# Designs tried in a protein design chat: VHH binders against p49116. Part 125

Target 1, 238 residues: p49116
Amino acid sequence: EGPLLSDTHVTFKLTMPSPMPEYLNVHYICESASRLLFLSMHWARSIPAFQALGQDCNTSLVRACWNELFTLGLAQCAQVMSLSTILAAIVNHLQNSIQEDKLSGDRIKQVMEHIWKLQEFCNSMAKLDIDGYEYAYLKAIVLFSPDHPGLTSTSQIEKFQEKAQMELQDYVQKTYSEDTYRLARILVRLPALRLMSSNITEELFFTGLIGNVSIDSIIPYILKMETAEYNGQITGAS
Below, E stands for the ipSAE of ESMFold2; O stands for the ipSAE of OpenDDE; V2 stands for 0.75 times the mean of E and O plus 0.25 times the DockQ between their complexes.

## First folded at step 7 (VHH)

Design ua18 (framework vhh_brivekimig_d4; at its last look DockQ between E and O 0.54; V2 from the best seeds 0.00; counts 0 for: pae E 4.8 > 2)
Fold by ESMFold2-Fast, scan of step 7:
Structure ua18 (fold): chain B 238 residues (1-238), chain A 121 residues (1-121)
Amino acid sequence: as target 1 above (238 residues)
Amino acid sequence: EVQLVESGGGVVQPGGSLRLSCAASGFTFSSYAMSWVRQAPGKGPEWVSSITGSGGSTLYADSVKGRFTISRDNSKNTLYLQMNSLRPEDTALYYCVKGGYLPWRKEFDISSQGTLVTVSS
């Protein structure tokens, strides 16, 4: 019986646009976020269990959970992204938009509440000092969620989710044997991911997409790209 | 040694159609996603559409979605762009480019001559 994830699936290294500009702009934020999204899709695509579900199921799963995967990636890569600086720039832009009457007060309130929820999530994960193995398995639990509307093959998806949960439990119990409640503290963080709107995430991080394409359209495109081409273009690997 | 040769451009009335072709050589065509990029007079290059190596998935800029169709024939090493319901703002030099869509890519490796599309009365 092989594990759901191999050591290669624990490695999650984001390469940021270099250098960071003195004044953050929509393009830098969008490139940074897009690199993280593509890294997340590459990670999911590389899992044998995910591949075994077939292309249609793969597309449906990632469309349903990309915001959860992206948010976990933001938390995991918060330091390398200088996420606090990016969020501060977004907040500054929103405050300027209020003064220029470019956005309604209700919309700005929704966006600010989303930013607060995101900051709270990332702070919670940082306080727990979540390691690379834990992040990999949390992403797998989110990816293999059988409860999204419209999914087929839900029994197989649930089986893979349960396998992810069991392997996370085994890892935490062996690695953090002294902390009896660590697994429970980690797992209760996951429901918060469902409270964050994918539409608001797309507005905050992906407004600078070339061609004004949607995340829903990018997902099947990236998932159906040839492996060699994908690795060359997205990861920079030979 | 990537060589790309575009053809099929011309002058067409608004609402008309054109089919562009790109003959590729010097690489394993079926292993690479391909893109169409255009450059209007006095403007920078604009990404138009991409297709995966197998042809299994396509992506379109919002400005052309529903009007343009990208396709490929891997047996002929040829990329196509079927352009319908053409508008004056589609007037540009059209280039095919090795490689697919990257959300952050603003510069394209354009080394070919391109094919001119003019939409006018």
Scores: ipSAE 0.680, ipTM 0.848, lowest interface PAE 1.2, mean pLDDT 89
Fold by OpenDDE, look of step 8:
Structure ua18 (fold): chain B 238 residues (1-238), chain A 121 residues (1-121)
Amino acid sequence: as target 1 above (238 residues)
Amino acid sequence: EVQLVESGGGVVQPGGSLRLSCAASGFTFSSYAMSWVRQAPGKGPEWVSSITGSGGSTLYADSVKGRFTISRDNSKNTLYLQMNSLRPEDTALYYCVKGGYLPWRKEFDISSQGTLVTVSS
C-alpha cells in the first residue's frame, strides 16, 4: 500500500470571514470556528484510509476525536485566525456571563482552565515551530486513534495510526536530521489534547449554532457535504 | 435562472401533519444541498432543516427534530418536508432554499413565494 498521506493532505488553508470586525462577537467566533471545523472534517475525509473505514466507522471516529482535530487546527491556524484575539473575546463574553451570575464558580474555573490549556497548547506548538507536514501527520495520528470506546475496525485504525507515526518519523528524520529528539518533542504534545473537554470547546466556540444543533449531530452532515458546494456557499455568504 | 416553488401548505390542527414540496429548476439539483427555512409572523427567518445533495445526510433544528423529516428526489428535482406532530409555533411561511446548513447563517436568500403553514385549533 502507498503512503497514508500525500502532499495534498499537507495543505490546510483556512479562509476567515472578511472583514474582521473591530469587536469580535459570538457570531464571528462561531463562524470562524465552524469554518475550521469544516476544513478539519473535509481534510479527514480526503484521506483514502479514512474513506476505507466506511461511513459508520469514520463518522464514529470523527465524533470521538473532533475536539482534538479542532484544537490542532486552532494551533496550526492560530495566526490566520488571530486566535489570541478570539480567545480574549471569548473571555470577555464569559465575563459578562459571570456578572450576570449565570455560571457557578466551579464552572467558571473549568472554562477558564480550558481556555488556558488551549492557549498553552497553541503556544507550545508555535514554540516548536511545527510545519505543515508535521501537523498533517499529528492530525492523522489523533484521527486514527483506536482507543476510543465503541469503535469498529480497531485493528485497521491502529494500522493507519502506526503508518502515520512511521511516516512522521521518516519525515522528521529526513527534514530535521540534526534534531534527534524532535519527534519525541512533537509527540509528547499530543496528551495535552486529551485534557481538553469537547463540551467546553463546543460551548466556547460554537455557542449560537443555528438551530441549536450539537457538533455531534453536524459531523455526519459535514462529512457528507461536498467541498465545492461548501466553498461556494461561504464565498457567497461572506 | 434558479426557480424554487413551494407547495403543500395549509391549515391543520395541533398534532396534525403536512407534507411540503419544493420543485426546483434552473440548476443541477443533485449537486446542491437544500434547506427549508421558515418565517413566522413578526419573526425573522429560521433555519429548519437541510439535506446534502445526494440525500445521504440530513440535519434538523432542535425545534423540529423528531417531528420533521427532510427528503429529496433528485430524479424529480423535488425537495420534501414531512411535518408531523405540528404545533402552533410551527405556523410560518416555509421556504425552500438552495444551499445547505451553515452553522452561522442567519440570513437566507429567499426568492420564492413560500408556502403557508398554519397550525391552529
Scores: ipSAE 0.865, ipTM 0.932, lowest interface PAE 0.6, mean pLDDT 94
Fold by ESMFold2, look of step 8:
Structure ua18 (fold): chain B 238 residues (1-238), chain A 121 residues (1-121)
Amino acid sequence: as target 1 above (238 residues)
Amino acid sequence: EVQLVESGGGVVQPGGSLRLSCAASGFTFSSYAMSWVRQAPGKGPEWVSSITGSGGSTLYADSVKGRFTISRDNSKNTLYLQMNSLRPEDTALYYCVKGGYLPWRKEFDISSQGTLVTVSS
């Protein structure tokens, strides 16, 4: 019992690779994105409600929603990451691929549409000035989605999602009491996350993964990583 | 002072098998994830596989997935790599490394001599 999230779950501090290179490259983009992915997975794993569902359910939930969590993370950390600069660098790399005939015209259109949708989503969230509490509850709502195929414990997952929705409503009403439409404006942004293709997100941000591992194959590894190793390698040693 | 000693390499025909071992000392072995890294002649280091400190999760490079199996025995401070269905492109010096998988780790802290695996007709 108790609240779904505590103040410790509001903290979401992304540490960027240092120093930022003069011109961004595939390595810097992949490292930056991977740090956000690791932060997002460890955030999810720290939630007591998530822990209560068991390891198989945890893995299934994160495999189903990682792209939505990642996209919310991009929006939340857009300034720290210099996301607009990263997206510009990706567009430049796409233009080089056209020169070298490495991508079809249909694929390029599909990828550019995805970049535009991502930019629009992040801009919309910035215009609404979504705060850290609101991001935490939005991430919980997408994490505890009972609608994914193949899930067990869907009744419990639905209960946790409802709890996240109620806690968000309570927070918004108390904190933004003069803005009676704020909750509605925030919640109508969630459907846009379904427009984001996990396949294309991997191509944009994760092509440089050492060993050519897929995101769905590294998720169980990240979820089971020792907390001391995460703290030492991600937050301390780079 | 971390010390890692690899063994079990040798010459084997394509399709053959080898089991590599890595004896670890100078640190609390069970507290750390471990990795295998290989380096073919004239090429840079290539990450092969990682395992969490408890052994609860493993990860493999796409090039070896389904053929190689990483494992550990924390009571013996020993890391293993079972290598099956070996191919000529698996020919390399194999090193064990303290630390797990990181997607951006292109530099490896290799201070050991490694163990040579040669796959030839």
Scores: ipSAE 0.514, ipTM 0.804, lowest interface PAE 2.1, mean pLDDT 88
ESMFold2 (binder alone), look of step 8: mean pLDDT 83; pTM 0.835
ESMFold2, look of step 10: ipSAE 0.223; ipTM 0.629
ESMFold2 (binder alone), look of step 10: mean pLDDT 83; pTM 0.839
OpenDDE, look of step 10: ipSAE 0.846; ipTM 0.924

Design ua19 (framework vhh_brivekimig_d4)
Fold by ESMFold2-Fast, scan of step 7:
Structure ua19 (fold): chain B 238 residues (1-238), chain A 121 residues (1-121)
Amino acid sequence: as target 1 above (238 residues)
Amino acid sequence: EVQLVESGGGVVQPGGSLRLSCAASGFTFSSYAMSWVRQAPGKGPEWVSSIYGSGGSTLYADSVKGRFTISRDNSKNTLYLQMNSLRPEDTALYYCVKGGYLPWRKEFDISSQGTLVTVSS
């Protein structure tokens, strides 16, 4: 009955590990990425429409779209994360791996193409000057994707996606009334998210996870985390 | 104060099984995620498994997945680790700790004695 997202769902504040090391390492990159993943999962679980789909559907849905949510989060938080510096460090590591014959040329090519696609996506979003409301609705559109294989409740998911699209349209039309084609420019960026490999994202950003836990395993664990436990660990305060 | 007492360790042959217990006191046990952490001789602490307060969510290190099962009995303030198909590399002091899995956690609050697990022929 109400809007799909409230003003609380627009707030998306990433707390970075401090201090930033002189030279970026796997641990710092992994911690930064993990904090963004946890923030993204906590954001999704706070949406009433998402809660209404039920636990099993929530887990399946996020397992299907986590890479899209994560990539949107990278674009939104690119400045806070110094993402360009992180990607440069990853590229430098890959070039060193080539020199030491530790990785095949075909694999390096696939990873470099992925990094290029990620950079292009983040650059396009920055050039469009996507605001916090627009990011919130774009995340909702990818979250409520009814077309992933194996999903149940697809009609209800589709209705929530359409609601997200309609509310984004209303927002953009009111806020950017002089830019008639802004919505179209934003929406044509979304298909690129599905061309990016979740396996390569996991390899680039999550290799420092303690116990070599997969993202697929972490998702239901994060979604069931108590708010107090999450806040105590993320904020480091209380 | 938080007090944790581990038990159930022993000597077992490769392929064997052991069940570890952790008796908790000094906090509302059911309100906190709990973890098992192990430390092999001459090595740093290694996270093994976590279970959320409700018992409804568990997580395992890749090295123990499919072999170990974490569980809890909130009525007894007790955490368990069922270890099956034990390997020599599982030889370690095992500790229970208050708190769940967090990818950025660098330190585990290990203040207890632990329980020794030795897998040998």
Scores: ipSAE 0.595, ipTM 0.810, lowest interface PAE 1.7, mean pLDDT 88

Design ua2 (framework vhh_brivekimig_d4)
Fold by OpenDDE, second read of step 8:
Structure ua2 (fold): chain B 238 residues (1-238), chain A 121 residues (1-121)
Amino acid sequence: as target 1 above (238 residues)
Amino acid sequence: EVQLVESGGGVVQPGGSLRLSCAASGFTFSSYAMSWVRQAPGKGPEWVSSISGSGGSTLYADSVKGRFTISRDNSKNTLYLQMNSLRPEDTALYYCVKGGYMPWRKEFDISSQGTLVTVSS
């Protein structure tokens, strides 16, 4: 069979809400994050291998790795999103909560550490100057992770992950032939993704979801959403 | 012309049940996700639930999750909302809306008259 990813899967263009408000409120942050989440999930959905796994398995995979995909997306789209500004705004909102004594000291620490880890991860990816192909393959690697509990078709998932890894390797060798350890440097960043709490990510970015729905609940809905509907909403809002 | 006509509203006691219907016309019903939106007195519109065009995917607001069930019959161009365990806070005009759930969507294109649901003891 052909490659796991094609050039079409390399394109990952996030459209931010417009206009940008003077103050980045919870809604703006949530919308921005939601758009990224949508983009990430629809990206996944566009992969033939992903489709081949079936809806149930697809949903399970995304549910298991959405935080990692999202975080990779944050890193990839950091400039477009003005991620530093968003994170600063989140911290500011958090500080307000702190002042109101709504959070325990331990929780504050956890959340702040999470924000730090997010920022650090994104900064590290920026320092590595990860390109679109590398991001695509990294996303594929985390997407097709067979080691999540409760997954079906783990053998097939593993196969896809291996394919992603191989293609990434080939790409890096071809594109960055003088940097013999680039692949290793890139892959070694992936463990950091799993140190991040999906719950905290959800709390930080998605508190403003309409209807207070969980990411877990919207994932299957988004994955099954008609593309035209999504596009209409994204283009209309830009 | 898109036409949506809600029905099934009424007065019910807390804990009661109602089933709302929305008759749709003027568009290919099965091709569009549909949503229920409600507006309580003095409040803005609130998204309640959405269902994909095929009916294979549903989503609910946290406030109604486990109590409401959205469904559709594409052969009849009809959207349904089964509301169980109704609460006073569910009192609102309920609107059928063409279109599905978007995480950031606060505005809804409400073009219908809605159906009134009143939950009171």
Scores: ipSAE 0.805, ipTM 0.899, lowest interface PAE 0.6, mean pLDDT 94
Fold by ESMFold2-Fast, scan of step 7:
Structure ua2 (fold): chain B 238 residues (1-238), chain A 121 residues (1-121)
Amino acid sequence: as target 1 above (238 residues)
Amino acid sequence: EVQLVESGGGVVQPGGSLRLSCAASGFTFSSYAMSWVRQAPGKGPEWVSSISGSGGSTLYADSVKGRFTISRDNSKNTLYLQMNSLRPEDTALYYCVKGGYMPWRKEFDISSQGTLVTVSS
């Protein structure tokens, strides 16, 4: 009972590292991406339904869907991140690498295709003018995916996903009542997230992680912290 | 006043082991994540490992993963780093710092003397 998400879960405010450098580098990109990933994990961890699944299930869910959550976050925060500028810098670097014969043509092609898919996704979300409520429920739909291998409580996860879908439908139908097909246009964007490689996302955005740790290692570290300590570390309070 | 005092460093052969300790005072130790940071001669600080306040979660730099173990004893206000299979590249001053792993944290508040670890033949 009660809604799956509260108004507090709709709020998603990314604070960028400052100042923005004149020329983008791997450290600035990585810090920006890391802030977004941590904001996404903080968002997920604050959902009562997510907490009810238990720490082991929470870890498995986020490990399975972090790339989908991160990509939705990139689309939602594209303006505050100046994502188009970041992607242009990455493309310029790849074009220079082709010219200088530093990377294999096959690898460059894979990475360029990933960037094009990411750009297409973000552009489609911008054209649809997806609002904060819609983003919150789309994130909930991908978070509560029952079909990842190794999950326990898959029946409960599926119920939470269906609840997210129903609440999104109710919101869209009431808020955009004149546009009877808006929900369908939004939902058909979602399968594209699963076609994007998490390994390529990690290479593009997280190469500068302190200690060269993997995203798979960071996820359980953050999710298994005590709530008070987690909040203190994330907000920087001492 | 936050005070951190490292000990346990020494000279060891490659493949050897050392256990570092950090005695903490001036704050509620169990309420804060803690980290180990090292600085090799002529290089900047390198994060090594972090542990949550309860000890329930840990994280390790790829360079030490599988060789080092971070732990804590909240009853003694003490942080530990068990270092096994030591390599010449592990030679550094080792510092404990208040706070956990943050990917966006560019600097570490190193206020203590550190403990020297030298790995040589």
Scores: ipSAE 0.636, ipTM 0.839, lowest interface PAE 1.5, mean pLDDT 89

Design ua20 (framework vhh_brivekimig_d4)
Fold by ESMFold2-Fast, scan of step 7:
Structure ua20 (fold): chain B 238 residues (1-238), chain A 121 residues (1-121)
Amino acid sequence: as target 1 above (238 residues)
Amino acid sequence: EVQLVESGGGVVQPGGSLRLSCAASGFTFSSYAMSWVRQAPGKGPEWVSSIHGSGGSTLYADSVKGRFTISRDNSKNTLYLQMNSLRPEDTALYYCVKGGYLPWRKEFDISSQGTLVTVSS
């Protein structure tokens, strides 16, 4: 069998909404986040190993890990998104909610802690100078997680996760041969993704979708599209 | 030239049902996702539901989920919307549009006259 990921899976290019507003608003943040989520689903569905698991397993995996994929995408695309500016806008909105007693202090604390964890994660990835190959394999490791509740085909998923880990190890050892501890520094960042609440992520970044459609519903809709239709609808290519 | 013709609208009481149809021509119908979009008086267009080309995947706005069913018959180039448990807030002109759901889609290519659904009394 060939490698788990090809060079095409290393390419991860986010197209931001245009025109850029003079001041950030909920709609711009939601559109930016939605584009990143769709890019992440497009990335996942293009992996042959992922396709081989079948539609039901594919849906279950992405539903379980979309928040981890999305957070890795935020870190990878932080510059393109001006993520620090987006997070500052979210914090400003939360501070206004405190002032008007619209949310409980406990809820605001949970959300602020989430934002700080997200900032810490993105800063740690930036400090490590994670490259495109490393991001691709980290996303594969979280995608092929066999330990989510309700999953079927867990042995096949675990095999693909192990393959992702092995290929990442091979890449890092060859590319960063003089940094013996690099792989360990990268891998110890991953558990933090599991501590991030998907419900809080949805509230922060996908507010424009609330009351209209859920992330849980969007996932199978996009993943089950025929390739030609997906390319026409999402990428503008046919 | 893409042509879409909606029909099946009418006046119903709350809790009633209607089945809308959209006859499509001028393109390979089965190759495209299709959507239903509605516009109430004085409001902008609101996406309602989408179905991909093969019919195997559907998506619904939270406001209609469990009440509306989108379907298609590719042999007849026809899109359907079965509307059950209708509410006064469902009152709108309903349009068939080429293309599926996108969170960032602000404009729908509405070139048809639509079909009026009025839920009253």
Scores: ipSAE 0.625, ipTM 0.838, lowest interface PAE 1.7, mean pLDDT 88

Design ua21 (framework vhh_brivekimig_d4)
Fold by ESMFold2-Fast, scan of step 7:
Structure ua21 (fold): chain B 238 residues (1-238), chain A 121 residues (1-121)
Amino acid sequence: as target 1 above (238 residues)
Amino acid sequence: EVQLVESGGGVVQPGGSLRLSCAASGFTFSSYAMSWVRQAPGKGPEWVSSIWGSGGSTLYADSVKGRFTISRDNSKNTLYLQMNSLRPEDTALYYCVKGGYLPWRKEFDISSQGTLVTVSS
């Protein structure tokens, strides 16, 4: 019956691969992105409401929203990741692919439009100066989306989403009491997340995956990890 | 001390099947994910498949998905790899390793002798 999120769910600390290479490459970008995706899944797994939905529902929710969670994570961690530098390196790689005639002009246009939308989203969040509590609740609203096709337990998911929205409203009204329209400005940013293709995100950030494994396959693999092994991975202890 | 012993390799025709085994000792086998890694002649190690400690979740490299099946018998401390529809490019030394697939893992701790799989006409 308590709050949906506790203070522990506000903490979101991305550990970047070290050392940073002299020249950014596909493997470094993929490792950085993979760490962020893993941190996002770890964050979701720690929420009692999420756990209460059960393993199959948990897998379906994360498979449906991973791109939205990942994009919010990119915006939140943009400075830690030096995201602008990573995006510039991706653009450079794409330009090299054009010069080698390996990709069609139509595909390059789609990918460049996606990068532009991502940059616009991250810039809008930075300009709004979204804090850690606001990011936590935005991620919860995205995670507990009852409207994805194929979901079961949609009534429970909707209840948790409404609770996330209510707690975000309470937080913003108390913390930013002088800015009456802040919540509206924040919430109107969320629909843009659904306009970004998960397939293009996967191509841009996850091409360095060992064995060319899809994100769709990795999600249930990570979420079904046994408790002791999972705790070892997330703490970095083993 | 962790000990891993692979077996079951051999020479097989394209389209054939082989079943690899890995006998584990020196640790609580059921508490750890396990992986298969292979090394083709003149190439670096390539991850093939992983399975969590409970056996409840598996992951495969795209090159083997639908052809290979990883499994384990925790009562016997044994890891298996069932390989079907074998191709010449599957020719490699196959190693079992302690630990599951992680997207940021760059190197696998290969300390055993492995088992040789040769697919030739």
Scores: ipSAE 0.554, ipTM 0.807, lowest interface PAE 1.9, mean pLDDT 88

Design ua22 (framework vhh_brivekimig_d4)
Fold by ESMFold2-Fast, scan of step 7:
Structure ua22 (fold): chain B 238 residues (1-238), chain A 121 residues (1-121)
Amino acid sequence: as target 1 above (238 residues)
Amino acid sequence: EVQLVESGGGVVQPGGSLRLSCAASGFTFSSYAMSWVRQAPGKGPEWVSSIRGSGGSTLYADSVKGRFTISRDNSKNTLYLQMNSLRPEDTALYYCVKGGYLPWRKEFDISSQGTLVTVSS
């Protein structure tokens, strides 16, 4: 019963590393991306419907969709992150890698295509002027995706996804009543998230992770983190 | 005052096993994630593994994954690191540290003596 998301789930505030360095480096990019990933996982774990699915299902869902959640977070926080500047720095690094013959031409092409898809997605969301409520429900729709291989509670997951879709529809119809096709324009953007490789996202944003830990390994670790511990890790406060 | 005392180090041949212990006092042990950090001769500290306060989640550096197992006994305020299939590159002073994994953190609050692990034939 009750709404799937509360007002607390609409709030999504990324705290960037401070100060921003004069020249972007792998460490700053990795810390910025990691903060967004942690915020995204903390957001997901705070949803009562998500908690009700149980820890094994929670881990499987986030492992399947973290790249989609992360990409939506990049779009939502693009200005706070100065994402265009980060992507420009990554492109510059890739150009240097081509000149030094460190990567194959085929790999560079795949990575550049991924960057282009990411830029196109973020630009499309910006042009649609997606608000905080819309982002929260889009994240919920991708989180509660019943169609990932290996999921066990698919009927419950599908029910929560349908609830997210219905609540988004209700919100858009009431808030943007004069724009009859807004919901359709928003929803048709979601399939593009599935076309972006999680492995390429890891290479671009998470190369500097301490211990060379994979995102797949970090997910269950963060999902079992207590809120106080999460806040301490993000703020650096005791 | 927070006190951490590591033990269980020694000399072992490649392929051998050791179990390290860390006795904690001066804080509510079960309320904090804990980590193992090692420092090889002439190198900076390297994070090895972390475990949540409840013991319900663990994380390992790729270099030790599948070989090391972190665990804790909250009733005894003790942290453990079971090290199997030891390699010469595992030779280091091992420290336990209050706090969990943070992806960008290269600095650790090491205030204890550590326990020396030497892997040699």
Scores: ipSAE 0.536, ipTM 0.796, lowest interface PAE 2.1, mean pLDDT 89

Design ua23 (framework vhh_brivekimig_d4)
Fold by ESMFold2-Fast, scan of step 7:
Structure ua23 (fold): chain B 238 residues (1-238), chain A 121 residues (1-121)
Amino acid sequence: as target 1 above (238 residues)
Amino acid sequence: EVQLVESGGGVVQPGGSLRLSCAASGFTFSSYAMSWVRQAPGKGPEWVSSIGGSGGSTLYADSVKGRFTISRDNSKNTLYLQMNSLRPEDTALYYCVKGGYLPWRKEFDISSQGTLVTVSS
């Protein structure tokens, strides 16, 4: 009943840490990434269909797809985050680590390959000029993925994914009526999200959390947080 | 305005247990997440655990996960930390603070006296 997403689900506003340091460091990168992760989890929990799945199912769902949601968020918020600058700083750090023999060449190769895949994904999304409605539906398609191992209620999840796909199709056909193949060009970008390792994403963007708390633990904490409490903590208004 | 009073600390041997309490007043306790923070002598505050206002969400620092349990009784305006399998590195002043976990939170509003936990080998 009704649309899967409302206009409120299109709004995705990342509040960056301030001020930006003169030299990018692990703390700034981790804080920026953590804010995006929190925003992404809050976005997911605001969807009535997501809440209708129940706490156990929706937690399992997000734990399976958080890296895909996070990567879509990176692409969507690339300008706000100055993502190109962050990635350049990470690459520079990795190059210095090779020269100083601090990390194995095999590991650095894996991490660099991940960064190249991430850059290619973000560049393809930017070249396609993906709008806010398109991002919202792509995130919904990723969120309602019935094919992750260990999920329950897969038939209901599949129905929500199909609804997201249909609503995206309707939106694109109406808004970009002159571009017959736009939807196909957008959808073929999604499989690349599953080629990116969540472990490498954690190493690149959440190094400041390593040894303190895991993303696996943060996800259910955020999803079970009261809405008023979440808003108060994020905005500092309460 | 906000008043928090910690208790339950003491001296225990490694492997021992303690239960800390925090009595809260001056605000609507059930409307706020609460956290436990510890500070070893000469070091800055370290976040330990957080609990949502209803008790439905909990989070633990990796260093205490599986050993500590955070809970609350909103009818008594009291926050608890059950500490099991205590280690010498758990030795610190323990504080309760208003507010939950945020990865970018660098400062905690520690205005109370805390409760001392000493784990001696």
Scores: ipSAE 0.579, ipTM 0.822, lowest interface PAE 2.0, mean pLDDT 88

